# VH-VL binders against q9usg8r228to453: the designs that were tried, part 8

Target 1, 226 residues: q9usg8r228to453
Amino acid sequence: IPESAEWMNHLLEKVWPLINPEMFSSVADQIEDVMQASIPSFVENVRVASLDQGSHPVRVVSIRSLPSGEASESFSEKQASEAEHKDEPEQQRKQFYNFELCLAYHAKPVEDATSTSARASNLHLRIVFYPGIKGTVGFPLPIWVEIKGFVARIRFRCELMPEVPFLKNVTFSLMGLPELNVSAVPVAEGGVNIFGLPLISKFVNDAISAAANEYVSPKSMTIDLS

## First folded at step 1 (VH-VL)

Design k9 (framework fv_clesrovimab)
Fold by ESMFold2-Fast, scan of step 1:
Structure k9 (fold): chain C 226 residues (1-226), chain A 125 residues (1-125), chain B 107 residues (1-107)
Amino acid sequence: as target 1 above (226 residues)
Amino acid sequence: EVQLVESGGGLVRPGRSLRLSCTVSGFTFDDYAMSWVRQAPGKGLEWISFIKSKTYGGTTEYAASVKGRFTISRDDSKNIAYLQMNSLKTEDTAVYYCTRDYVWGSYEDYGMDVWGQGTTVTVSS
Amino acid sequence: DIQMTQSPSSLSASVGDRVTITCRASQSISSWLAWYQQKPGKAPKLLIFDASSLESGVPSRFSGSGSGTVFTLTISSLQPEDFAAYYCQQYNSYPITFGQGTRLEIK
């Protein structure tokens, strides 16, 4: 029984193309680190050259507020603190606002698959593989990886404070591993081994999933805003 | 350009079988769910069936009016969706539309955003 | 099955008018509702999904609202090309069901 997110989706459609891709550098670095740790011995290096959101936005499927008890089960690291203050006067308790967001992304169909510009309208990564034995020089193999779609359920805990900016921190946690579909496409379509593309797609999908798993409940990340 | 083209319609006698095909172009077929929707002459729209992308298990659903008689399928290598219609009844007379559905993962967002031109099926003696 | 009922079944309007079509579900469908436009002899065209999200390429004069059991499609300033049949569709549960349609006719 999801709550309407009409206004948020309208805002996302307007704002999405304006987001600076540099804001995704930390996510790209994490994906690169996971990939580097997973490369086979015949690949020397892997690099994420860019992560770009394109012009097609993510969609908010639903948003719902959460009671503190339900939220605490998702944020095990905060559960003890909350339980300890259960019997204290409200003025002495930390104040939290908890909510759950369901996000979905589905790439727009590409009319002309040979058009790099049309393809760049969708969320994508540019990845460079360096074949060779570890520690040796390799010839770069650039691969375009389109994020065809994902579905993620994320719970947020906002710790409130009386002073500006009124938000002390935000903690988020994924409610299970996101559903994810990626597709590897050759950058220069004439010469790439198409038989290797499904294996590359699987490798990248697995790496992104492994990176996301670091934030799956009971694991969480806290961003301090104070 | 994104296109869905239906074929296989025609005049058929009650009790017979017919297979409709929907050939798609201009997008990555493997990423989309597909539906069949029909419209009887002078009547409204009736959803008949859908099939999820192979990535999400190729799950199928059917309207009660056709369950057990119709089978939806897809051939991702050929970019074709099919509707196998068995034990046809006069009530199955309609224009049959193939649609592309915005369905992602287990959280369905079921907007039929691209439709074919339709193929006419007439079941009559 | 979830029954979708549209009102009115038909209406007459003039260019420039504000037109409202209502769709009622027999049980709660949250916001999982789409609106379609169909011109004579043509396939339907998606206008709105998730009750209120405007499909790409659809003019901003079209808007949707509602949740639960009552939904509304509004055309803020009717244009000549808007005279058509309109259908709502729920996708909260299977089977997927459509409303019976609303025919918008020129006055």
Scores: ipSAE 0.000, ipTM 0.428, lowest interface PAE 15.0, mean pLDDT 78

Design p1 (framework fv_patritumab)
Fold by ESMFold2-Fast, scan of step 1:
Structure p1 (fold): chain C 226 residues (1-226), chain A 122 residues (1-122), chain B 113 residues (1-113)
Amino acid sequence: as target 1 above (226 residues)
Amino acid sequence: QVQLQQWGAGLLKPSETLSLTCAVYGGSFSGYYWSWIRQPPGKGLEWIGEIYHSGSTNYNPSLKSRVTISVETSKNQFSLKLSSVTAADTAVYYCARDYYDSSGYYPYFDLWGRGTLVTVSS
Amino acid sequence: DIEMTQSPDSLAVSLGERATINCRSSQSVLYSSNNKNYLAWYQQNPGQPPKLLIYWASTRESGVPDRFSGSGSGTDFTLTISSLQAEDVAVYYCQQYYSTPYTFGQGTKVEIK
């Protein structure tokens, strides 16, 4: 049964613009690495120039507590042949707090999509593509990629400890690939060649999804807070 | 193991809207592009469009004004709507999976539904 | 759009003999940076959906007999069946996936003499 998160959304709205964009540099690097590995037929090279959260925040749709057994399954690598199913003494000695969070993002409508000021209010990437089509030398094509929306379901496991700060680590895992919708527009005025933009949008969507797949259950990331 | 099941209207009158649905069983719906492809009786194949599980679409320009493809992720389904049908839209309609792996996106079709015959006649 | 043209429209071959189907694209489907041809071949039996035979112009799909082979590069491609079997009587289609819209050839019907 999911619970209302109205107070969390109010807090998130106030805090969102204050988040340091540098905290997303590792995510941007990971997306760039995936794009380089999977460049499509019409792209010779690609670079992520920036990833910026804008001023329009994500929304917490729901939050629910999880039983320890259900949460443990999400973070398990028990698909591995060597996984030991019985680790009961160690499990009994650890204290965990587990929960599931559903996040949704919907970009704020903009009247002029070519305006940098208007577009900067939404979550976006700036990407430079180097197209290469039979006998043509690659040239830089800067593209503004707006995240139109996404839906992500994330499970968190917090390991508790008796000493300050009382939280030893946090492990998170995605429950399936996030639903993701992106839109690419050229930064050049009066863009003449728009026929490649749907393919560029699909390429970027695929790259972000592939990067996110590194954190899809049973894969996880642990942040040590001690 | 992965299979596509498709269903929808078999007989339509001119000017009506065609509606077909495809459901994915035995495998992952997420992370893939899903396509609709049609084949008029005795003729070749025509790609209609594709959709990513997030709802992002790409359509054949020749059909774009009449086509809408949508997803229902809770049911692992995607659907085709084609408006203002004529006799020229009489065809077997297939749903199919675009090939995708960690190395890239490649729209050749490795998995196909069994097809749905749609006849447009008055 | 990239237009795909197959030849011949129909082909009659005796059992055990070689069948050759050609496919031409109106522009190159070879991407120079990865040196891959964005070209696939399908087999379609009457009343059934197409079945993927070959991708990347020459790579056989899992489960496809070794008598099927693809060759060619750029704009000219060939599907070869080295020793025709009765079960190979079908219509064969080439497809480019270099650019949208993805397009198919008109098909080549293979029959037994």
Scores: ipSAE 0.000, ipTM 0.397, lowest interface PAE 23.8, mean pLDDT 78

Design p10 (framework fv_patritumab)
Fold by ESMFold2-Fast, scan of step 1:
Structure p10 (fold): chain C 226 residues (1-226), chain A 123 residues (1-123), chain B 113 residues (1-113)
Amino acid sequence: as target 1 above (226 residues)
Amino acid sequence: QVQLQQWGAGLLKPSETLSLTCAVYGGSFSDYYWSWIRQPPGKGLEWIGEIYHSGSTNYNPSLKSRVTISVETSKNQFSLKLSSVTAADTAVYYCARETYYYDSSGYEPFDLWGRGTLVTVSS
Amino acid sequence: DIEMTQSPDSLAVSLGERATINCRSSQSVLYSSDNKNYLAWYQQNPGQPPKLLIYWASTRESGVPDRFSGSGSGTDFTLTISSLQAEDVAVYYCQQYYDTPYTFGQGTKVEIK
């Protein structure tokens, strides 16, 4: 049964613009690595110059608590060998809190669609392609990519501990690939001639989806909070 | 001299899973997107989905709940799985090469096709 | 989704005469930044896979005879066979590759009169 998260969304709306963009650098690096592995023969290099959250926040659509058995399936724990705790009293066991979030993002309409700076209020990537075909001198080709929207369902496992801050680590896993819609816009007047922007939008969408696939169940990521 | 060779089960019963594989010989695998397209007898063409060597996929929304395309890059192969088949899935299934990228050889949608595999779903 | 509609569903043309097939898209497949129409034409002979004839609405694929030509822009496109040969008896499909899902017209069957 999912519950409403209006209170959390109110908080996110105020906090979102204050989040340090450097928090997204690891995601940007992963997207860049996927793109570099996937570049076509006429492109020598690709770089993600920035991944900026803008001022328009992600929304929590729903939150629900998960029983430990259902959560374990998401994290492949049913396939793990039983681990023994050394030098630990028998009554001490790991304590978990498990929950699932449904997140949605929808970009705000931009009044001046011809201005890339006006689009900075929305979640976006700045990408630079370096062409490498016969007769090309390898000039950087900057592209603005706006995240028009996404929907993601994420499961979290929080491991509790008795000492402050009481939360030892958080493991998360995506319940399927996020729905993702991106739009590429040229940074300079005159457009992109080496390959069209619809082709670039498709390339970027595919790269982000492939990067996200590294966290799709039963795959997961754990963050230590101590 | 690039060739697409496809194979898989030709006869299925309703509710079974269709499995087809396409292998690329004699040319680059990583520079192209690879698609599956089907054609029911006497009818037109329907795009099923595409995959890039990295594993990135795009599916026709009409089939997304039942379709999975996967890649085995080390063998230059990609495969189609379509679950819960019915008589409506009876068709010739083609694998095809496409590129969204402009290069010195030109820009070509579905410029190379496999021979097709007739899949019949009957009770 | 972009819907592709061809006309006519079938046509009979005498050998050496001109054959014309029309294709309409439900929305523009012209990309303004590169000024290209993301529209292709295919020929399918019985028992064979489709063969690419034309891409970018008017660019002829290598090896395709000069009698095949494509024209049009935006939402209205035409495939012309200037002088029908016996081997041109086939079903012809238009396709947009502007956006996914890629979509095809229903096909036009060309026969000798």
Scores: ipSAE 0.000, ipTM 0.423, lowest interface PAE 17.5, mean pLDDT 77

Design p11 (framework fv_patritumab)
Fold by ESMFold2-Fast, scan of step 1:
Structure p11 (fold): chain C 226 residues (1-226), chain A 123 residues (1-123), chain B 113 residues (1-113)
Amino acid sequence: as target 1 above (226 residues)
Amino acid sequence: QVQLQQWGAGLLKPSETLSLTCAVYGGSFSDYYWSWIRQPPGKGLEWIGEIYHSGSTNYNPSLKSRVTISVETSKNQFSLKLSSVTAADTAVYYCARHKGYSYGYLSWYFDLWGRGTLVTVSS
Amino acid sequence: DIEMTQSPDSLAVSLGERATINCRSSQSVLYSSDNKNYLAWYQQNPGQPPKLLIYWASTRESGVPDRFSGSGSGTDFTLTISSLQAEDVAVYYCQQYYDTPYTFGQGTKVEIK
């Protein structure tokens, strides 16, 4: 039976609006790089202007501790270095805490779906497309992309250390591609009807999924806290 | 198969605090939003407020100053407190479930209801 | 607050005949991004709690008979009972869940003529 996640959700509700959006700059850059590599011929450039968590938090559905063997499989650590394992006494070996987290996000509807201020309460991206030189001379096309929902399973490996702050680094890996639903709306004065808006939503969804694939097991990311 | 059982004080005097509890049996508590809804005798329905297992609450603005909803997740229970009651608070009070997060869709329609508790406020 | 108004307040229909209940919202409950109407319909029998019939304006809840159908979009919605049966004598409520506070119509009482 998975451990209760109530305490984590209580913490997330209090902390969520306080998270500095700059902490997501690496993710935003990766999404931008994937989009740039996949832009259609009528677009010369694409930029992620911002990735903002809004005020509505993600929910922790479950958390569970992972056995060492299961965690090692997830991070492709099945083969430990023979020399390292052989020569290092057990009391000097690295200590790890491994756990799996299931996250769900669901955007709230807004009274006026076209209102930028109202939409800012939900997790969103602001993306700017620059049309091809042949069609326009660099006219920017801003698009509001709302994350309507996602479900993600993430495994974490925490390396512990005896000295304060006791946490040396955190490695995380996704257990498959997140289930993801996004919606794109132009942020244009005068309510411009832009053909291909469903195509833009698909393009952004695919780019986020491709960026996320760089963290899908056995791939991982490590954050050094020392 | 999932069932809501509710209980609490049914008779109150003006200025007292209403306290009702709802318990969930036969199903998951932590995956849902839980609401209180009231219905004065012979009248329509009024939403009071909702709570998620984390303790996050939303209240009807008309009642916000008097309402507190809380959870006891270890017992699969949530409770309503309504302070400073008056005769206008006489109603059948229902607890109800809604699937607050259905993977990209807001599901705050109510798919499961308790039997209701009649609360009478009399001088 | 989004105000929900039902019509008529009461309706008498003969057994086997069609019953139609209307619901109007003071603001659109259509979410443009997902093209869904955040509207539900409930049936309340005397002495019982409400029972969900329809959600997202037209999706029938599991176990609800085919004679019940919902239609409409934006601000105007209809609940239709294609062939009224004795067990359908009840009060019916529409509800918007587009925005908080969630609000209900005043109710429509359906009786046998």
Scores: ipSAE 0.000, ipTM 0.413, lowest interface PAE 17.3, mean pLDDT 77

Design p12 (framework fv_patritumab)
Fold by ESMFold2-Fast, scan of step 1:
Structure p12 (fold): chain C 226 residues (1-226), chain A 122 residues (1-122), chain B 113 residues (1-113)
Amino acid sequence: as target 1 above (226 residues)
Amino acid sequence: QVQLQQWGAGLLKPSETLSLTCAVYGGSFSDYYWSWIRQPPGKGLEWIGEIYHSGSTNYNPSLKSRVTISVETSKNQFSLKLSSVTAADTAVYYCARAPLRFLEWSDYFDLWGRGTLVTVSS
Amino acid sequence: DIEMTQSPDSLAVSLGERATINCRSSQSVLYSSDNKNYLAWYQQNPGQPPKLLIYWASTRESGVPDRFSGSGSGTDFTLTISSLQAEDVAVYYCQQYYDTPYTFGQGTKVEIK
């Protein structure tokens, strides 16, 4: 039987709107880097102005514990001084916790779709394109991109330590490319060609997928907390 | 040379509790995870659960409500208890050893006990 | 749970002939952080416990003859016996240890033609 995540979803519902959007700056920067690498010749620059979680949270579909180990320092290569300390009790341990999370996000329907504030309740990016036709950055074309949904499976390996804060590092990797659906939303002033919106949606979807691919086999990321 | 010796009740009636013990001789107890794996006659292998010398356990979810694995580190022994047995629990039960590696989990089984046939019949 | 499926269920080969057994996992058992495949192979003779042959998909256990080799990555794995000997008549099982519960294939019985 899979472990229930209902308590975690209840907590996420309460906490999600309170998270500072600036905590997502590193993710936004990575998406921006990928987009910048793939812009067409008539666009000089692209910037992710914001990545905002809105008020509607991601949902934890499942959380599963994976095999984990407890390692004593005695398993390390023998040290020159080990013979002097044969009688010392085993006081230090290294322990790992491994988890798999399945995350799903589905945008909340908005009753007034023309309202920017109503749409801001969903996870979204604001992207600014700078056309090359102006020769320099300085003619911004802002585009609103809504994340309509995604499904991602993520594995975490947590290395514990006996002293506060008890967590030495976390390594995570994606178990396959996330399922992702994004939509470019018209600028409030109606400044974009309707034929350009699906192309922008595809471009952003491809960029986010390419950024995520940096953490799909054989890639991973480790965050050092000590 | 390291040896695993296992013992316990071989004949049970439905609703009783299965109790098996495995003892480790001639090697380290704390450098490994210790598992129970069963095999019904003529069928494949099913992992039951594992324990580390600290008492930390992981169980197969299909059996979790009925299974308890415990350790007695002073004797280098670990034991399986499976409650509310039925005929479906008739199997050869093996204890097995998995190496512990720092920075990786390695739950392949490099040493197995001889197996204990447990028959559940009225 | 990760499901392990072996093929064929039974295989008859002549002495000295190559035997090939396949194992498929319902999900990838390749962990990107260490680039290892969490897959093992076992040999079981009648009345005996399983014996480890291969771990990490391709690493041969100490004392196992070099005619046994493992290959594959992700979801598709192969155990090869390059030249079948009489003592190789047994049931062979693959096992994933990528996730709990650890799961085994249904087994492949190897017989002499």
Scores: ipSAE 0.000, ipTM 0.394, lowest interface PAE 23.9, mean pLDDT 76

Design p13 (framework fv_patritumab)
Fold by ESMFold2-Fast, scan of step 1:
Structure p13 (fold): chain C 226 residues (1-226), chain A 122 residues (1-122), chain B 113 residues (1-113)
Amino acid sequence: as target 1 above (226 residues)
Amino acid sequence: QVQLQQWGAGLLKPSETLSLTCAVYGGSFSDYYWSWIRQPPGKGLEWIGEIYHSGSTNYNPSLKSRVTISVETSKNQFSLKLSSVTAADTAVYYCARDTSYYDEYGWYFDLWGRGTLVTVSS
Amino acid sequence: DIEMTQSPDSLAVSLGERATINCRSSQSVLYSSDNKNYLAWYQQNPGQPPKLLIYWASTRESGVPDRFSGSGSGTDFTLTISSLQAEDVAVYYCQQYYDTPYTFGQGTKVEIK
C-alpha cells in the first residue's frame, strides 16, 4: 500500500491546531443560513455560535495532479493557452497548478464525554436553537455537534504569482456530496429538549450536506491570498 | 472473500434505457469507489464511470449526457442507467471495484463482476 | 483523454519461452511529486472478466505468479511473461489511472506457437 501523502499529513498535524477558528466563519454562516431556512414552526431562530477545528486534523488520503483540461471542466471554465505557444508576455500570463485531493476525517474517541476540553479536541459546531411559541422566544437551547467523520473528493486550482506568497488564490470544487456523520449532545445538563438529539443530528447533517452542495462541481469557491 | 453479483436487462430496443445493478457481498462497501466498465464484442474496454457510497460520481465525458450511476448504501448496491441506447451500446457490462480510497494514488480495478451481455437491436 | 496504444496486436510464443507486450501512453503517466507510474495490466481469458496482474507499473498483485513482471516509466511500459504456460493464453490490457477518463489499450492476444 503506498503512502504518498504522508508528508502532507505530517504538516497538517503540526498546523491544524494553529488555524484560527474565525477563518471558518463563512462556512458557519452558510450552514446557519440553510438551517434557518429549514427550521420548524415551533423554532423561531437558530444560530451557529462557532465552528472549531479542534486538535485532531483532517487526513489527506490521496493526491493527484490534474491536466488543465480536466480541471477547467470541474470549474466550468476553459484554459485555452499552452506554455509553448502563448502570445502574451511572460509577466501577463496566468500560471495554474491543478490537483485533486481525497480527504478523510475521523473523530478521535473521547474517554470523558462530560469534559468540554476533551470534546473540543474534535471538529465541532456549537449551535443554539431558540424555541418560540405564538411569536414569543423561549430560552435558548445550546447543542454541541461533533463531526464524527467525513470523506470528500475535492479539486483545486491554484493561481500562482511571482511575488511572495507566490500563491494568488485557490479555487476548489467538490466532486460530489461528501459522506458526513455528525452527533449532537446538549451542553447543559438537566435541560428539557424541544426535540430529540437524533432529530437534531439529522437536521444538522442535512443542513451541512445542503451547504456543501453549493460547492459541488461545476460550482466552486475561491479564496484570495494576495 | 468479496463477491460482486450483477443483473439487469439483456435485450433492449434502440431509444430504451439500460438498467444494471451490482451488489457487493462479503466485504466493505464504504471503503471503495465502484465502477462500471463495458466491452463491445471483440473490442477493448471502456470505463463508464465510478461512484462512492456518499453518491459522489465521476463519469466518462463521452457518455456523461446519457449516464447516471446511483448507490443504495443500505443494500450495498450500485446501479447504472444509460439512456437513449443505440446498437453502439451493445457490449458486455462489468461492475468493478476501484482500489480502496486508503490506497493513496490508485484507481485500478482489483475485483470484477461476471459481466452482463447487453444487446441493442431493432 | 490519455490514449493507450499496445503492441503487438497478437503474439505467438512457444511454451516455456518469454513473451513481451508493450504499452505506450500519449502523455506521461508518471507523477513527478511521488515518482509513481499510474499504470496497470490485466489478463482476460475468453468469456471471463479481466483480472488485475500488475499495478504501479511494476507491483505484482497478490496471487499472481512471479513469471509476470512489469517495467517502464513515463510513456513506455512493458509486461513480461518470463516462461509462458498454457494458462497464460489470454488477451492482455494496459490501463492508465493518472487522469479521468481511465483508459485502456486495445489489447494484445497471446497464443501458443
Scores: ipSAE 0.000, ipTM 0.409, lowest interface PAE 19.7, mean pLDDT 77

Design p2 (framework fv_patritumab)
Fold by ESMFold2-Fast, scan of step 1:
Structure p2 (fold): chain C 226 residues (1-226), chain A 123 residues (1-123), chain B 113 residues (1-113)
Amino acid sequence: as target 1 above (226 residues)
Amino acid sequence: QVQLQQWGAGLLKPSETLSLTCAVYGGSFSGYYWSWIRQPPGKGLEWIGEIYHSGSTNYNPSLKSRVTISVETSKNQFSLKLSSVTAADTAVYYCARGEYDFWSGYPDYFDLWGRGTLVTVSS
Amino acid sequence: DIEMTQSPDSLAVSLGERATINCRSSQSVLYSSNNKNYLAWYQQNPGQPPKLLIYWASTRESGVPDRFSGSGSGTDFTLTISSLQAEDVAVYYCQQYYSTPYTFGQGTKVEIK
């Protein structure tokens, strides 16, 4: 870890358990949409019931300041054009702070693998598959999916304002597909088809990667803080 | 014709880490699960674990705390590391191919095997 | 884990006679959705890696002689060699691939009487 990121990791450690899981609902919806598009003929439906961050935080590996022009190259042309509104006097032009983060996540080992409470300490998804063979409909099959780890490189453009809190909005973009490892684990083991777990892990890994691709440069997302 | 070539450790002392590599020639590396299977002298077969070209792994629970399987997709290679070896880890180690096509079906039997590497753990 | 048990441990059969090996699983390896048995048979000659003979309990691998056949369903499976040849002297293993960890039987050694 670079020394300049130490204060940020200290802050993340304290704030991480306090984040409302509902803030990840848009990410969960995107993953669900990708899964729906990719289900095999013998699965009628799939749903992402939740995406929970757990208690173990993501880590900032590095942070690097960027010139305004360099960061803008990574965002959609429409958003860049709006930022450079021509009828504004130079003195009144929007102020930006641009930077790049490298983030890493590594799940904690779970000593009691049968405990759902212990597993909930790590980043995880709860997914429900609805099997459907031609002419029949199966019962819902709940699957617990652990995020074992990821590495992501993200660029941020922060629009500044002169009044408190000094930050108007944040736009971000991924600089490539994240490295990602996931693992499916059974829930209510007596009713789960354990044979399918390696296939489900691959299916979920591919779906998360495809969902992440919607935020890979030149695509971006803006969060309004005003 | 697809061939598996394997190499690595031959003789180890107790507490050392076993490292073996398997390379795939003449066929596609992607789309398959790649396994490690061992056989102690005069005994039966024990599945160690498998890896997909994406890096997704499944391990035998009896060995999970000591086993790491990794891929190097650019070289069509996958590798086994087994930590803290003892005399009980003396065996012939095989790499093998399992076909895993979820969208058409999900068989996982081993249709292609490497020649095997004898690993002896002796003080 | 699914436990695989073979019988007998060793078998001596005269050339040209029928050899029969049994394999039992501790739970069913039949997947009701596709009606397939997740069971394979392997042949291992001394000093060689195992060679796939049969998959899906009864499907013969390409290049395997027709004297080899597999049968059974659910928890009870049989490998039959209809007319034993000299090159069939080997150890035979059954394997389930219904669930991880994949497990093998203890092996049956086939010898000429």
Scores: ipSAE 0.000, ipTM 0.394, lowest interface PAE 22.7, mean pLDDT 77

